# Ledger of designs, part 18: VH-VL binders against Crossover junction endodeoxyribonuclease Hjc (hjc)

Target 1, 126 residues: Crossover junction endodeoxyribonuclease Hjc (hjc), of Archaeoglobus fulgidus (o28314)
Amino acid sequence: KGTRFERDLLVELWKAGFAAIRVAGSGVSPFPCPDIVAGNGRTYLAIEVKMRKELPLYLSADEVEQLVTFARGFGAEAYVALKLPRKKWRFFPVQMLERTEKNFKIDESVYPLGLEIAEVAGKFFQ
Below, E stands for the ipSAE of ESMFold2; O stands for the ipSAE of OpenDDE; V2 stands for 0.75 times the mean of E and O plus 0.25 times the DockQ between their complexes.

## First folded at step 10 (VH-VL; framework fv_felzartamab)

Design j1 (from g3 with heavy chain S107E; at its last look DockQ between E and O 0.72; V2 from the best seeds 0.00; counts 0 for: pae E 2.1 > 2)
Fold by OpenDDE, look of step 10:
Structure j1 (fold): chain C 126 residues (1-126), chain A 123 residues (1-123), chain B 107 residues (1-107)
Amino acid sequence: as target 1 above (126 residues)
Amino acid sequence: QVQLVESGGGLVQPGGSLRLSCAASGFTFSSYWMNWVRQAPGKGLEWVSEISSDSSYIYYADSVKGRFTISRDNSKNTLYLQMNSLRAEDTAVYYCAREPSYEYDTEGYFDYWGQGTLVTVSS
Amino acid sequence: DIELTQPPSVSVAPGQTARISCSGDNIGEYYVYWYQQKPGQAPVLVIYRDSDRPSGIPERFSGSNSGNTATLTISGTQAEDEADYYCQSYDSSLSAVFGGGTKLTVL
């Protein structure tokens, strides 16, 4: 299930001019590890991939911390990529995530602020 | 090869009922979402209804809600559209169209269409 | 609900490039798909996910989506490309929506 969506995101990233790979064994690695790493020679992304039927999306503080740690070390920007039914992938910088008591979330108020893949690709030129 | 064949169209009076069928072959019917799309004479395409692979998701255009019922029989590879309380504006060629899907999401496009069946609602 | 607007007609000379626009608010939130329909025939998918081309569709067909406008481009237009073209996407209720269609005439 998750693999299908990650593969879908890879296709979109490559279409947008990124070289992208899925990270095998992200759940078993002893080190911080995103689901997907991508780069276009200018912008580099560390991506946590999420898919839901509906909002809100909740993320644990731990998985966000792991993502940020990897991104910092690698020299990449940390993103959550969210796929909702019939909608394009939307990208959320981790800084955009809303804090909850123990976690982070993307709700109906945050979702419209998410970035399209083209915006992510062009961010370096802004 | 993928094939979709609509049937059941015909002439009906306003307020009448009609049941359309779409026979599918050449693919695993139960793995795809199915749709009805209609086209009034000389007009554009209008989405009517869709049904998920296991019928757990059903949606209708506002113009047909409460009057039309979409259903499917995966054991017979057949899609249905029960049309009640028909109106003159329902006159159209009705197409069944296949929509690839995975889990609760879909590809969003209709990759195969039937030849269509004509429904004429007239006094 | 979202409305997709297409020009009612486009004319092009053989060998020239035809461009058909499809405009709608927030069109970038959803993928855009394109269908070709010839008289007396069912629609045929020619572009999906804004710019992807199904197998069997000539390379002269391409698609793009920028801002509030998706565009179907036919380079080196041929006589057989004369047809009606429809864009399709989804509204906020996740229902499929079609544009009004564009009649492409090859002069």
Scores: ipSAE 0.862, ipTM 0.941, lowest interface PAE 0.6, mean pLDDT 95
Fold by ESMFold2, look of step 10:
Structure j1 (fold): chain C 126 residues (1-126), chain A 123 residues (1-123), chain B 107 residues (1-107)
Amino acid sequence: as target 1 above (126 residues)
Amino acid sequence: QVQLVESGGGLVQPGGSLRLSCAASGFTFSSYWMNWVRQAPGKGLEWVSEISSDSSYIYYADSVKGRFTISRDNSKNTLYLQMNSLRAEDTAVYYCAREPSYEYDTEGYFDYWGQGTLVTVSS
Amino acid sequence: DIELTQPPSVSVAPGQTARISCSGDNIGEYYVYWYQQKPGQAPVLVIYRDSDRPSGIPERFSGSNSGNTATLTISGTQAEDEADYYCQSYDSSLSAVFGGGTKLTVL
């Protein structure tokens, strides 16, 4: 299911200058665990990978909290990577997510603000 | 060795029908989305239709909607295009093309093409 | 939806660099794919995902895509590169879209 797209994203991350690894069993871990971790020797990313047929993407507060908790402890920046059909991957730092009453989302107002992979690779993050 | 072989083209009068076939070999046909792309004589490429690996997603160009029906038989490794109510502007070489894919999304490119079959719609 | 516009023809001397443009509204948000077609033959994929080269395609072929324009670049153009070139992408209805094609002439 979603693992094929995670592998494709790994290839794109490597092409963009990151070393990256898919976290096996991330969805069944009893501990906070992202789908992918990546780094370029100076910057580390913790990535939650999402594929949707259409917008909006909803993310539970619990899911976002777990990603942030891992990223903080790991020394990484927390990102959501979203793939829509026939579109390039877009990357959303968790600070970019739109707050709902109890949860988070990426909708048509947020989606255009997402970063393409070259922008993530070209920015220095600390 | 991947091969795609189209057949079923020919001369037909306006309003007529043809059924095109594309025989696939050298790969796991049921794992790929398949496409029809046409090219009128002396003109460019025009996408016609797409069908997912299990036939659950089907798309048509506006120019052929309601007249053409794409289908596949994974047990025969064969893609089909039923063409009804044919018009002069449907005259073209019709190519069968393979698309690497996953469920409702694809890699987006056509990595192997057949050599095409000519459909001529003329009085 | 994206309409892809290519110049009808491009001419270059052998050994020079050919650039073939493909223009469309916000085309940089989608991957662009390029196909080479020689007379009487089926198209052949030469660039996918904007800039990736399939196995067997010479390194002189490269691609880029940003904003409203994708470009196929052939450095050190050779006589055998003479062909029609098509860009391809997708529109918001998930339909494939081809550019009108560019005839590359190597003089």
Scores: ipSAE 0.466, ipTM 0.808, lowest interface PAE 2.1, mean pLDDT 89
ESMFold2 (binder alone), look of step 10: mean pLDDT 92; pTM 0.935

Design j2 (from g3 with heavy chain S107H; at its last look DockQ between E and O 0.49; V2 from the best seeds 0.00; counts 0 for: pae E 3.6 > 2)
Fold by ESMFold2, look of step 10:
Structure j2 (fold): chain C 126 residues (1-126), chain A 123 residues (1-123), chain B 107 residues (1-107)
Amino acid sequence: as target 1 above (126 residues)
Amino acid sequence: QVQLVESGGGLVQPGGSLRLSCAASGFTFSSYWMNWVRQAPGKGLEWVSEISSDSSYIYYADSVKGRFTISRDNSKNTLYLQMNSLRAEDTAVYYCAREPSYEYDTHGYFDYWGQGTLVTVSS
Amino acid sequence: DIELTQPPSVSVAPGQTARISCSGDNIGEYYVYWYQQKPGQAPVLVIYRDSDRPSGIPERFSGSNSGNTATLTISGTQAEDEADYYCQSYDSSLSAVFGGGTKLTVL
């Protein structure tokens, strides 16, 4: 299920000028692992990949903390990539996530703030 | 080679019913979303209905909701459209179209089309 | 659902560039797909996901999509490109929509 979406996102990342690989699970891993690692020589990403039928997307504190831990050690920016039906992928730096009592979410107030892939690639409109 | 062959079109009176079939071959039918698209004589394309690979997601154009039912039989590689309460405005060529989408994600396109079957609704 | 507006016709001289627009509110949030239909034939996909070409589609076909407008561009237009062209997308309610179609004439 999730593997198909991850492969589709890899194609989009390569088209946008990133080199990207999917991090496959390898049995019991004692270390934090993102779903995808990408870089284009200027911007480096550790990406948690999510697909949902509808908002909100909830993320556990543990999975966000693991993503951030990996990103810090790797020298990457931590992102959540979210796919909704018939919409393009949107990218959320972990700092953009809204806090709940114990965890995190992306809801209708946060979703419009998400970045398109070109914006993540480091291009900015002036 | 991918092949989609529609059948079941014909002349029918208003208020009548028809069942269209689309026989698929040359690909793994159960892995693809399927669509019906119609084209009235001399007019443009109009999407009619969509069904996911396992039939868990089904969508209809507003113009046909409550009158048309899309279904599929993956064991027979066949897509169906049951059309009830037909109106003159339903007169069109009906195309079967394949969509490489996954689950509820329609991040895809209509990559193969049949040649169509004509439905004429006239008194 | 999204209404997609196309010009009814576009005329271009052979060898020149044809541009066919497809306008819809926030269409840039969705992928746009383009189909060519020649008389008596079923539609054929020529552009998918805004700008990708299927195998066998000439490089003179290109596409773009941003804001409220998607555009199919045919550079170096040839007589064989004379056809009807339809844009297609999906809205947030999961309904598929087609534009009204554009007749491309090569004179």
Scores: ipSAE 0.321, ipTM 0.757, lowest interface PAE 3.6, mean pLDDT 87
Fold by OpenDDE, look of step 10:
Structure j2 (fold): chain C 126 residues (1-126), chain A 123 residues (1-123), chain B 107 residues (1-107)
Amino acid sequence: as target 1 above (126 residues)
Amino acid sequence: QVQLVESGGGLVQPGGSLRLSCAASGFTFSSYWMNWVRQAPGKGLEWVSEISSDSSYIYYADSVKGRFTISRDNSKNTLYLQMNSLRAEDTAVYYCAREPSYEYDTHGYFDYWGQGTLVTVSS
Amino acid sequence: DIELTQPPSVSVAPGQTARISCSGDNIGEYYVYWYQQKPGQAPVLVIYRDSDRPSGIPERFSGSNSGNTATLTISGTQAEDEADYYCQSYDSSLSAVFGGGTKLTVL
């Protein structure tokens, strides 16, 4: 199920002008590894892929830390990509995530601040 | 091949009731969301109601809330629409339409439609 | 809530490109879908998720979504493409919403 949504996101990224690949075995890698890496020659993304039926989305501190570590090393921006029913993929820079006691979250107050793919692609020109 | 066949349409007086059926074949009915969409004569398309694969989610357009009831019998591959307290503005061709579930990563669209059944509400 | 606005009619000569717009304030948040309906027939999906084309739909059909406007484009329009076209999306309550429809005439 998760794989299907990752493949769906790949299609959307390619449509938006990104070259994108899924990272196989991200959960078993001894090194920090995102679900998807993408780039358009200007902007580079390290993406953790999430799908939920409803908000809020919770992410572990370790998960976010690994994503940030990879992004920093690779020279990419760290994003959480969230898919909700009927809605387009929305991208959240990790800096936008709210902290909980032990984790991070995207709730109803944060979700509207998320970016669409076109905005992510255009960020380089700002 | 995917096939949807509506039935149960007809002439009814205002305030009357009617029950529509949609017989599905050629696919795993229980894996798809189903919708009713209607079209008044010479007018555009209007979404009426939807029901999830296991009936755990049901939604209605404001124009039919409290009067219409959507249901399904997955063992019979059939979708239903119970219409009560019918009004003249409910006159339309009623289509059943298939919607892929979000579990398949593609959803929100109606990929197959029946030929529709005509409901006429008139005194 | 959200409304999808389409031009009531569009006319093109055979072989020319037809463009049908669908405008709405929150079109960027939801996917747009397009349906073709010929007289006396049920609607047929021709574009889904803004720009994806179902199997069996001619390549001359394409879709795009930019800003507050989605567009259905038919290149090399043929006589058989004469029909009503409806855009569809979702409102804030996640209820399906249709545009008013556009009658495409091939001159």
Scores: ipSAE 0.796, ipTM 0.925, lowest interface PAE 0.6, mean pLDDT 94
ESMFold2 (binder alone), look of step 10: mean pLDDT 91; pTM 0.934

Design j3 (from g3 with heavy chain Y104F; at its last look DockQ between E and O 0.65; V2 from the best seeds 0.00; counts 0 for: pae E 3.3 > 2)
Fold by OpenDDE, look of step 10:
Structure j3 (fold): chain C 126 residues (1-126), chain A 123 residues (1-123), chain B 107 residues (1-107)
Amino acid sequence: as target 1 above (126 residues)
Amino acid sequence: QVQLVESGGGLVQPGGSLRLSCAASGFTFSSYWMNWVRQAPGKGLEWVSEISSDSSYIYYADSVKGRFTISRDNSKNTLYLQMNSLRAEDTAVYYCAREPSYEFDTSGYFDYWGQGTLVTVSS
Amino acid sequence: DIELTQPPSVSVAPGQTARISCSGDNIGEYYVYWYQQKPGQAPVLVIYRDSDRPSGIPERFSGSNSGNTATLTISGTQAEDEADYYCQSYDSSLSAVFGGGTKLTVL
């Protein structure tokens, strides 16, 4: 299930000029590990992949912390990539996530602020 | 090979009813979302309705809501469109179109189309 | 809701490049798809997800999507490419939406 969406995101990343790989065993690694790592020689991404039928998306503080830890060590930017039905992948820097009592979230107010892949790649400026 | 064949079109008076069928073959019908798209004579394409693989998701264009009913029988590899309270503006060639999908998401495109069946609503 | 606007017609000489635009507000939020339709025939998918080409579609067909405009490009246009072309996407209600169509004439 999640694998299909991750593979879809890989295709989009490669189309956008990134070299990208899925990280096997991201859920069982003893070390912080994102779902996807990507780079285009200028920008490097550590990506947590999420797919939902609808908003809001909730993320645990722990998984966000792990993502940030990896990104910091690797020299990458930490992103949450969210796939909603019929919509393109949208990318959210972890700094953009709203804090809840125990977690983080992306709701209807945050979603429009997300970035498209071209923006992440630095090919589109508004 | 993938094949979609529409049937049931014809001439009907305003206010009348008609039931279209789309027979599918050459693929696992139950694994795909299905759509109806129509085209009035000399006009463009207009999406009409879609139905998910297990019929748990159904959507209609505003122009046909309350009048048309989409359904499917996966055991018969057939898609249906029940059209009631037909209007002159419903006159069109009606296409069934396949939409690849997985889980709760879809590809968003229609990769195979039938030849279409003509529905004419006229007094 | 989103409305997709296409030029009603485009003319090109054989061997030249044809470009068909599809404009809409926030068109970048959803993928754009393109269909070719010849007289008396059903539409045929020629581009999906902005720029991907289905198997069997000639390489001279390409697509792009930037800003508020998607573009179907046919390089080295041939006589058999004469047809109507429709862009398709989705609106905020997640309903499929088609452009008005563009008649491509090969002179």
Scores: ipSAE 0.841, ipTM 0.936, lowest interface PAE 0.6, mean pLDDT 95
Fold by ESMFold2, look of step 10:
Structure j3 (fold): chain C 126 residues (1-126), chain A 123 residues (1-123), chain B 107 residues (1-107)
Amino acid sequence: as target 1 above (126 residues)
Amino acid sequence: QVQLVESGGGLVQPGGSLRLSCAASGFTFSSYWMNWVRQAPGKGLEWVSEISSDSSYIYYADSVKGRFTISRDNSKNTLYLQMNSLRAEDTAVYYCAREPSYEFDTSGYFDYWGQGTLVTVSS
Amino acid sequence: DIELTQPPSVSVAPGQTARISCSGDNIGEYYVYWYQQKPGQAPVLVIYRDSDRPSGIPERFSGSNSGNTATLTISGTQAEDEADYYCQSYDSSLSAVFGGGTKLTVL
């Protein structure tokens, strides 16, 4: 499941001002369950964590539905966090995912639209 | 105590070959990605090549592709650089550098460096 | 294929703040790393992942990276900080690249 990458993302979330926790055993839970939950008192996130050697990333409809279901019940925004080699984490609200016939994807047209962690946390230009 | 010791540098004619070695000690060599970085006398740093912990990922700078071959022997805790078709512009101090990394991804930095070995390419 | 551009030199008075820039196309999409090299010595990592300090690096060293520019900042510059500084990152082909280096002079 890429537990090492999930722990790496936790560090980045804490540095960005979120309190965050990894959900142990999320892949085998009988309940809707994200990989990470995070919050900073204003913004609350339910995150599905993905890492790939290259694009595209495909996500099953079941994964997306589970994430959205949890996020709605928890009061959080549903995000996919994607790590590509040597790049920083990028964050995709589930609304940003491109639909395929049965599932979802992030490809070369969507990837540049992803948010950096500072954008998710909110900041001002100077 | 982490130690990286380069050897095998020396004087070689253009078109010649040379094999560099880097002996590693004080850490679990097979858990780290390894790199060669060079520095021409009085010049800046230039990354040369990178090899993953199990040799499944290998990368080269464009300036050395097809001429240099990086390899490692985890049973001997040794990194190698086979340099063929050497040119005058390959003259440099060659550093062995350790990179904390996992599988197909890297931490992207070089946390320990050897003191280097000088390669001089001239007729 | 990306080029990292650093100023060739930066001068600062002791106790003042030094800033060394590292410019590259979309460098903010990648982490930037900084190395200090004193004469006759191997490079030493001083900043990794844009802004993190390895153990043993003084708190006066800090870093940032956004858009097309990364910056190494030394807030209370001391005489022993005089050295060459290199930024390092990756290009779109995932190859490691170094900037040309900046000589920091403390006078």
Scores: ipSAE 0.352, ipTM 0.785, lowest interface PAE 3.3, mean pLDDT 88
ESMFold2 (binder alone), look of step 10: mean pLDDT 91; pTM 0.937

Design j4 (from g3 with heavy chain S101G; at its last look DockQ between E and O 0.74; V2 from the best seeds 0.00; counts 0 for: pae E 2.3 > 2)
Fold by OpenDDE, look of step 10:
Structure j4 (fold): chain C 126 residues (1-126), chain A 123 residues (1-123), chain B 107 residues (1-107)
Amino acid sequence: as target 1 above (126 residues)
Amino acid sequence: QVQLVESGGGLVQPGGSLRLSCAASGFTFSSYWMNWVRQAPGKGLEWVSEISSDSSYIYYADSVKGRFTISRDNSKNTLYLQMNSLRAEDTAVYYCAREPGYEYDTSGYFDYWGQGTLVTVSS
Amino acid sequence: DIELTQPPSVSVAPGQTARISCSGDNIGEYYVYWYQQKPGQAPVLVIYRDSDRPSGIPERFSGSNSGNTATLTISGTQAEDEADYYCQSYDSSLSAVFGGGTKLTVL
């Protein structure tokens, strides 16, 4: 069921000027693997896709580390893309995630700090 | 082709009740969220209520909470709006509108509308 | 909660470009949708998700959303484009919200 949301995000990324692809084996790959990889010739993204009915969103330290590992190797920025009901996709650099005892999270205090796709694309500041 | 046909509108006194129906055809009704949107004479559009595909999510505008009840019968491809304790300000054309949805989320837009049915609340 | 403000009316000459604004605080958190309504008819979706155009809608119709303002643009406006136009979005309670509507007159 996450596939539909990932496809929706792909459409938004392409609209924003990114070339983007879904990674088919993200859950079974023996190597660190994001859900989506995107680039516009200037900015490159490694994206973990999350959908929730409500906040907070929790992420394991392991999945974040894998995302960062891939991003570092690929030369991309690591992002968590979060879809909440009725709202636009919001992007969170992994550095923005709040640490918990065992995990990372995005709660009501962190969510407003998330970036719009235009900001990620660098168009918001131009 | 997609078709939505509202019925049940009419004249009713304040405090009265009325039940609207919306007959859907040309698409898999059970796969879509459905909405009621009304428009008072010479005024703008006002969202009234929505219901998810399986009725697990229902929402109302504050102006109608406690008085209106939205429901659906997927076996009959029909959307309903039970309106109780009607007020003069409820006078409007009532539209049913289709909204593509998926689980707890939706596309957010109303891609098909019925022709509307007029509800007049007057003494 | 969000309130969507539209100009009550906009007038353009045939062939000119019409622009209808829809302003609201934090309008960027939600997508904006646009509907066209002609007298005695039901609304018709003309723009969804800020800038996407449904099939069957002329390419003259376009949408944008920047800052606190969404804009419906009709290039090369034609007589048949005369209608009321409504923007729509959602508030923090996840309820649908409409703008007050704009009457577009083609002179």
Scores: ipSAE 0.838, ipTM 0.935, lowest interface PAE 0.6, mean pLDDT 95
Fold by ESMFold2, look of step 10:
Structure j4 (fold): chain C 126 residues (1-126), chain A 123 residues (1-123), chain B 107 residues (1-107)
Amino acid sequence: as target 1 above (126 residues)
Amino acid sequence: QVQLVESGGGLVQPGGSLRLSCAASGFTFSSYWMNWVRQAPGKGLEWVSEISSDSSYIYYADSVKGRFTISRDNSKNTLYLQMNSLRAEDTAVYYCAREPGYEYDTSGYFDYWGQGTLVTVSS
Amino acid sequence: DIELTQPPSVSVAPGQTARISCSGDNIGEYYVYWYQQKPGQAPVLVIYRDSDRPSGIPERFSGSNSGNTATLTISGTQAEDEADYYCQSYDSSLSAVFGGGTKLTVL
């Protein structure tokens, strides 16, 4: 569940100048598969979409590795998009994730570092 | 097609109680968060309270906390506001408003409003 | 915890651009929504998620939100746009907050 918010994220990506599609059935693919792929002709994103009531967000190492594998093969940058209640979407390059013993997280120390969509869309123009 | 109809407003003495109702039709009531917003005569909009689709999340403005209780009955497609210990400053038109939402989060906007019901706290 | 500040009134000539501000600390971190209210009527949503128009809202209505200020812009303002306008957002406690309202007068 959570596809409603994925649709909202698509709208935000299109508003920011990306063409974006939601990958149908991404969780059931036998191949590495992000939730959303986006591009604006200069930057290409492979996005894993997460919604949480509160921090921290934990991501398994396998999940992150699969996202990176897809992004590398596709020629995209790997991102996690996180939605907290009432907040705008924030975007985290996988390099921004904090390592736990076995896995990854976005916690109170990482969350403020996340990018707003305009920053992701315009970082190559700044 | 979407309709929200408030009722239960009227004249009440300070310290009294009223129960407002909002009858919903034309949409799946149990899929939406619901809100009460009030407007004192000649004044601006003031958010009062909201309730999630399954009543798991309930929020109040500080001005009404402890005196007002929001509730809903999804089997009757009805939103309620129980107002106790009423004061003159509670005099307002009370609107119910629909908010798209799912579980613990919302789209954050009130896309349909009722006509309002007047509550007057005097004497 | 956040107070949304709007000018009490804005006056514009017909056909000119009206801009109504909504100021709040870090308001750009949250979405801003705008409502139009005509006398004796319930409010109507005119902008959501900073800049989106609901179906049926004219293209002359637009919105922006960055830093500490959101702005409702009405280009080519018409007499029927005369109304009260309220911004609405959320604070860090997740409570809904309305601005004080702006009376738009089309002279």
Scores: ipSAE 0.427, ipTM 0.793, lowest interface PAE 2.3, mean pLDDT 89
ESMFold2 (binder alone), look of step 10: mean pLDDT 91; pTM 0.932

